# VH-VL binders against o04291r164to392, part 12

Target 1, 229 residues: o04291r164to392
Amino acid sequence: DANNPAGLLSIAEEALAEFLSKATGTAVDWVQMIGMKPGPDSIGIVAISRNCSGIAARACGLVSLEPMKVAEILKDRPSWLRDCRSVDTLSVIPAGNGGTIELIYTQMYAPTTLAAARDFWTLRYSTCLEDGSYVVCERSLTSATGGPTGPPSSNFVRAEMKPSGFLIRPCDGGGSILHIVDHVDLDAWSVPEVMRPLYESSKILAQKMTVAALRHVRQIAQETSGEVQ

## First folded at step 14 (VH-VL)

Design u3
Fold by ESMFold2, look of step 17:
Structure u3 (fold): chain C 229 residues (1-229), chain A 120 residues (1-120), chain B 113 residues (1-113)
Amino acid sequence: as target 1 above (229 residues)
Amino acid sequence: QVQLVQSGAEVKKPGASVKVSCKGSGYTFTDYYMYWVRQAPGQGLEWIGYINPYSGGTTYNQKFKDRATMTVDKSISTAYMELSRLRSDDTAVYYCARSGSQKAHYMDVWGQGTLVTVSS
Amino acid sequence: DIVMTQSPDSLAVSLGERATINCKSSQSVLYSSNNKNYLTWYQQKPGQPPKLLIYWASTRESGVPDRFSGSGSGTDFTLTISSLQAEDVAVYHCQQYYNLPLTFGQGTKLEIK
């Protein structure tokens, strides 16, 4: 059943493959954000989805921190995602390949009183790739995927996270290249039509989540006494 | 105030099925996981599975997956556990219990237990 | 599966004296990310269902007397009753909820000496 580690690892590896194809490839129809200003304050390269299921955003940038530290910071979602009310790990499963699988319940604040807040029931997979990169990827568990049943959502609308996460590649001489993908379906049709654009906009997703994560890690890196190159 | 009341004792033959009920009161039934746990005479506690009574979704201990079926009837705040193809070592007290938290798998309120005896 | 092993299987303690029950897990139930031990203690009196005493290894449930305390981390956990009362005669169970299947220790019977 759902406590079978091989079944959960299969879900995790599929999520990883899908995430990587989005982060470094064209699995999503990416449109680069127009008008980004180069310079020392530049966040990096940001793209948003155009014609895909749900909404998606990705970002890529340099961070003067080692991969494990970046992962540690970004896994603590409430510390950087202002709309995140809580993140709770209900189960922890060793993957057998040195990686870790978490089953996570996340609650979000609603941006408006006109629609119910969203929550997520997800599998999060953290592992080190053979090239030394570190990956944290995440996807919703549903009846279609299998896996343990999530908590009751009577006060929330259960949203879907499609394979998403962080790819963190070490740089020669220190620091990391950080790739971020957020891909979600917020169930926009469950809100009044006037509010629906807040739940359908890849640009808003990028601003509130994807860019916020990259900016947060870069700010912490700059506040550390020594920048790692 | 929060209470789980289970159906009465059952005596069954090997090969039969049993269905135990658990009625919740004093709380919102669909807001909490419901667990099923059994205890054979003189033995420890054994987890059977849990159900999300809001969605009806279930998760079973793999030991019981082929024989146990958990359901709910939201309209009467009642959970059910059916165990099929009974054998003598299924003789036990069967408990329902609700979650103490939406964010962890520990149990804060338990039913009084239902003795199921399987004898030839 | 995480195996939970309690010791002793049974003990007798004089009224007003200290009782100590141990629980060991076959793997760590401490999650480093949140620094929480996924460990619960239950009390089960004869003919009664289990009753929640302690969760997260050391947090007392509301209404549980302060003579009950939980301690330990990782793989080794202890339930302590600082001054045994007659009403504390029961079987005590530990349970992990770090991963599925949920598993319990075999129980420790506590009696009055």
Scores: ipSAE 0.832, ipTM 0.926, lowest interface PAE 0.9, mean pLDDT 91
Fold by ESMFold2 at other seeds, look of step 17:
Structure u3 (fold): chain C 229 residues (1-229), chain A 120 residues (1-120), chain B 113 residues (1-113)
Amino acid sequence: as target 1 above (229 residues)
Amino acid sequence: QVQLVQSGAEVKKPGASVKVSCKGSGYTFTDYYMYWVRQAPGQGLEWIGYINPYSGGTTYNQKFKDRATMTVDKSISTAYMELSRLRSDDTAVYYCARSGSQKAHYMDVWGQGTLVTVSS
Amino acid sequence: DIVMTQSPDSLAVSLGERATINCKSSQSVLYSSNNKNYLTWYQQKPGQPPKLLIYWASTRESGVPDRFSGSGSGTDFTLTISSLQAEDVAVYHCQQYYNLPLTFGQGTKLEIK
């Protein structure tokens, strides 16, 4: 049964596999984002999707923080994602393999008065991989996936998060390599045509969400390293 | 002003089914989860399940999944819980309750309760 | 399943005195990521449905008198009535909402001594 711990773990493991295939593989047709260049002050490499359902963005960069600290920062989406109104964990389930499953309700602000705000009902799975990497992956729960029913969305457009998240690999000597994948369907066709590019552009997704996350954690790392001088 | 009004007491024989109704008023019915909870005489509270009245989606306590069915009719702001294959230990007061928040599973408004008695 | 155990099962307290009711969960209901305790207290007066008193372990619901307070964290929680009134005669229930299934303590019956 998909509403019990074993069924939720099955959903979580499938989300993890899909996320990893996007983060480190070619499950999405990735195109390097123009305007992001290598250099001493570069945040990392950023790519956007081509020819996929929904829109997606990926980033990879170095962070001078341990994996667990990076995960803690990024799980608190309202602290770094400007359009995030709230993130609320309704249920916490142990995964049986040392990981944790959360059932999460997220509300977003609308960027314009012409379209309804989006919300998300998701499963978020946090676990440690064999190689010492830490993973936080997330996907929407729907009637098709199974799992507990989410809150009413009468005042929001329920958007879909496809398997997305953070892969945080420890570096020898300290710090982490952070991989981020954001993959969403914002239901672009439910907004006026003039505003539709805001909801179907993988470049805008990258700028507002994926790059923002990487920049935020790198900024905290710099502030931590520069304190007490 | 927020009220949940339930259907009247029922007397049933073992093996029968019962359907309890819960009408919400004074709030937007489809904005809140609806929970079903029972209390056997002199005993504690036991969660049966909840329903999202906007989508009709349900989540059951595994103990009741094969016997309980929750539905809504949002045109009349009414939730239903049907329990089948009744046994004597199903004798209880059955409550509906709405969520206190869309962001947590606690209950702020309860119906008056419906006594269901199962006896031969 | 998280088992919620209350103590005592029954309690008699003189008017104006302090009443203390305990609730223990079989596992922590404190989530470290948000630092919240997923615990609620209800009051159920004779012949009435439960009424919400306290949620998130210590947050008092609107309209609940100041004499009611909740405390504790993790696995051990306390409901305190600082100066018992006659209208406080009820059964008190704790409930966790950390995970499903939602579970309640067995209840504590509070009476006037």
Scores: ipSAE 0.820, ipTM 0.922, lowest interface PAE 1.0, mean pLDDT 91
Fold by ESMFold2 at other seeds, look of step 15:
Structure u3 (fold): chain C 229 residues (1-229), chain A 120 residues (1-120), chain B 113 residues (1-113)
Amino acid sequence: as target 1 above (229 residues)
Amino acid sequence: QVQLVQSGAEVKKPGASVKVSCKGSGYTFTDYYMYWVRQAPGQGLEWIGYINPYSGGTTYNQKFKDRATMTVDKSISTAYMELSRLRSDDTAVYYCARSGSQKAHYMDVWGQGTLVTVSS
Amino acid sequence: DIVMTQSPDSLAVSLGERATINCKSSQSVLYSSNNKNYLTWYQQKPGQPPKLLIYWASTRESGVPDRFSGSGSGTDFTLTISSLQAEDVAVYHCQQYYNLPLTFGQGTKLEIK
């Protein structure tokens, strides 16, 4: 609620912990995607969920950019996510030790006229870890979590983002190791049966969001060649 | 064309409650946040809270959260704000206001105001 | 809480002359990530509710005359009326929406000299 920064920080830190357990651990039953192997020319390692609430994907790859630049690029979701119509920050709450909490409204395009477009009302928490890694994590705010109420959305289906985000670790000699987790519930029941696979497939999620984000950052790194070693 | 019409002036004694109504017309009532703001005589504006009229979700200024209650009746495009345990310094004009955007907390259309006078 | 302070408390300006009203926030309301200033100006004529003039510090609302302009960034903001008209007699309020609670300046009363 208003004037409760401790409550918002609590939500943010819980989201961070859950995100990290997905990004570097086994909080989700991850299955590596077929045909994606590490190597000098590969984009990285990509996995999808098998048995979880909602759908999830993660990726891990190398990027020749420093962590703060990677975070800046990926926070600008419309620049890399084809289906993202808009990202708008309604409130900004400073967290202790230089971290930042944002309350964000995101609208997505629908893939067809057969299903309503999704939107999201989320808390996004950006902070630096003790080891020099930078983290941007995000989760939906709902009546269950608490926090300020989001905008009305009669033209959209309010989807849920479960703790998701980016972990960006600096590399010796320059560049970063980027971990991405996307975990969402798109309310697949609310669409016609013929369209439901688009909203229930962790493979489609990986292709449209997780891989797209990693590919975009790597493309920018190549276009700016020599920015980091 | 877009307008907010509020209920009439009220005179109350300390300790009573007041419920102000705000009827929206000329727009889709459930598509915009509704804010409540008050102005004591000769004073500035003070935000009380806002409501999402689609979901019924509310967010209050901490100063008012234990005394203010905001609700909506979607069937008649009307928002309500009830303030309980009134005291003399609650004497003010109470405004409803519609959001100017789903993407920011500024107000583009205001009601005419409802004077609430609290006196013994 | 972000405190908004306006100056002057009142101002008298001759018809056709420039009026300037200042608003200062106790902390920055500029968000560097989107480069937006979360600041709004309202006009409140005697006996009337506030009316939106300017949002995002410098964007004029539809139907607001172009003699009204907003400027400034971070903590310091200015509302300017380039050529004062009789109908501009009002109290002007700034408001931040950077975070909750939403807060307003105390108001600046503008009168004809």
Scores: ipSAE 0.813, ipTM 0.920, lowest interface PAE 1.0, mean pLDDT 91
Fold by ESMFold2, look of step 14:
Structure u3 (fold): chain C 229 residues (1-229), chain A 120 residues (1-120), chain B 113 residues (1-113)
Amino acid sequence: as target 1 above (229 residues)
Amino acid sequence: QVQLVQSGAEVKKPGASVKVSCKGSGYTFTDYYMYWVRQAPGQGLEWIGYINPYSGGTTYNQKFKDRATMTVDKSISTAYMELSRLRSDDTAVYYCARSGSQKAHYMDVWGQGTLVTVSS
Amino acid sequence: DIVMTQSPDSLAVSLGERATINCKSSQSVLYSSNNKNYLTWYQQKPGQPPKLLIYWASTRESGVPDRFSGSGSGTDFTLTISSLQAEDVAVYHCQQYYNLPLTFGQGTKLEIK
């Protein structure tokens, strides 16, 4: 049964596999984002989806922080995601492999009064890979996936997170290589047509979430190291 | 005043079913989880399951999944729990309780309880 | 399943004296990522349903007298009643909500000596 630890681990490992195929492979048709400029705030390589269900963005960059610290920062979405109102962990399930499964309720601010704010009910899986990389991946729990029923959503539109997350690879000389994938379906058809581009644009997703996350963790790394520009 | 009012006590034979009702008032019924918990005489509390009254989605304690059915009727702000194939060790007070928060599984308001007695 | 064990099973305390009830979980209910203890205390007076006293291990519910306090972290938790009153005669239950199934301690019966 999907509301027990074995069922949840199965969902988690399937999400991990799909996330990795997006982060390091071609499961999504990635197009590098044009117009990125080099500079002190250069974030690395950013790509957006071309022809996939929902919208997706990917980024890869160097961060002068160890993998666990990067994960700690990025798990705290309200600290870096402007539109995130709250992230609340309702259940924590230890995985037998040393990993951790969380069942998470996330509420977002609405950008306008024209549409209801979105919320998410997700499974987040954190684990260490055999090569020493650390992974935090996440996906929505729905009737199709199974798992425990999420909170009532009477004041929100329940959005879908497709397998997404962070792959954080340690570097030999210190620091990390960070891969980020965001893949969501925001239910764009539930908003007035004039607002739909905000909910259907992988470029806007990249700017608001994927790039914001990478920029935030890189800024913290610079501030904590005292690095001189 | 937030209030949960349950149906009255019942006496059942082994093998029968019982359906307990729980009517919520003083709050928006569909905004909070509803939990079912039982207490055998002189014993501790045992969680049966919870229901999202907005969607009708349910989550059961594995111990009860074969025999318990939770439902809601949103139009009258009422939750139900049915337990089938009753045994004498199902004799207990059955409580409904609502969540104190959408962010955690603790209960802030409890119904008065429904005594179900299973005897030959 | 996380097993919750309370001690003692029963105790008697004189009016005005301090009562201490312990709750131990078989696994930590502290989540390091948010630094929260997923632990609740309920009071159940004779013939009544449980009543919420404390959530997140130490946060007092509105309307609960300040003589009730919760403390502890991880696997070991304590409910303290600083000056026992006659109305505090009840069974006290702890509950974890760290994961499913939700589980309760067996209860601690508090009586006046």
Scores: ipSAE 0.820, ipTM 0.921, lowest interface PAE 1.0, mean pLDDT 91

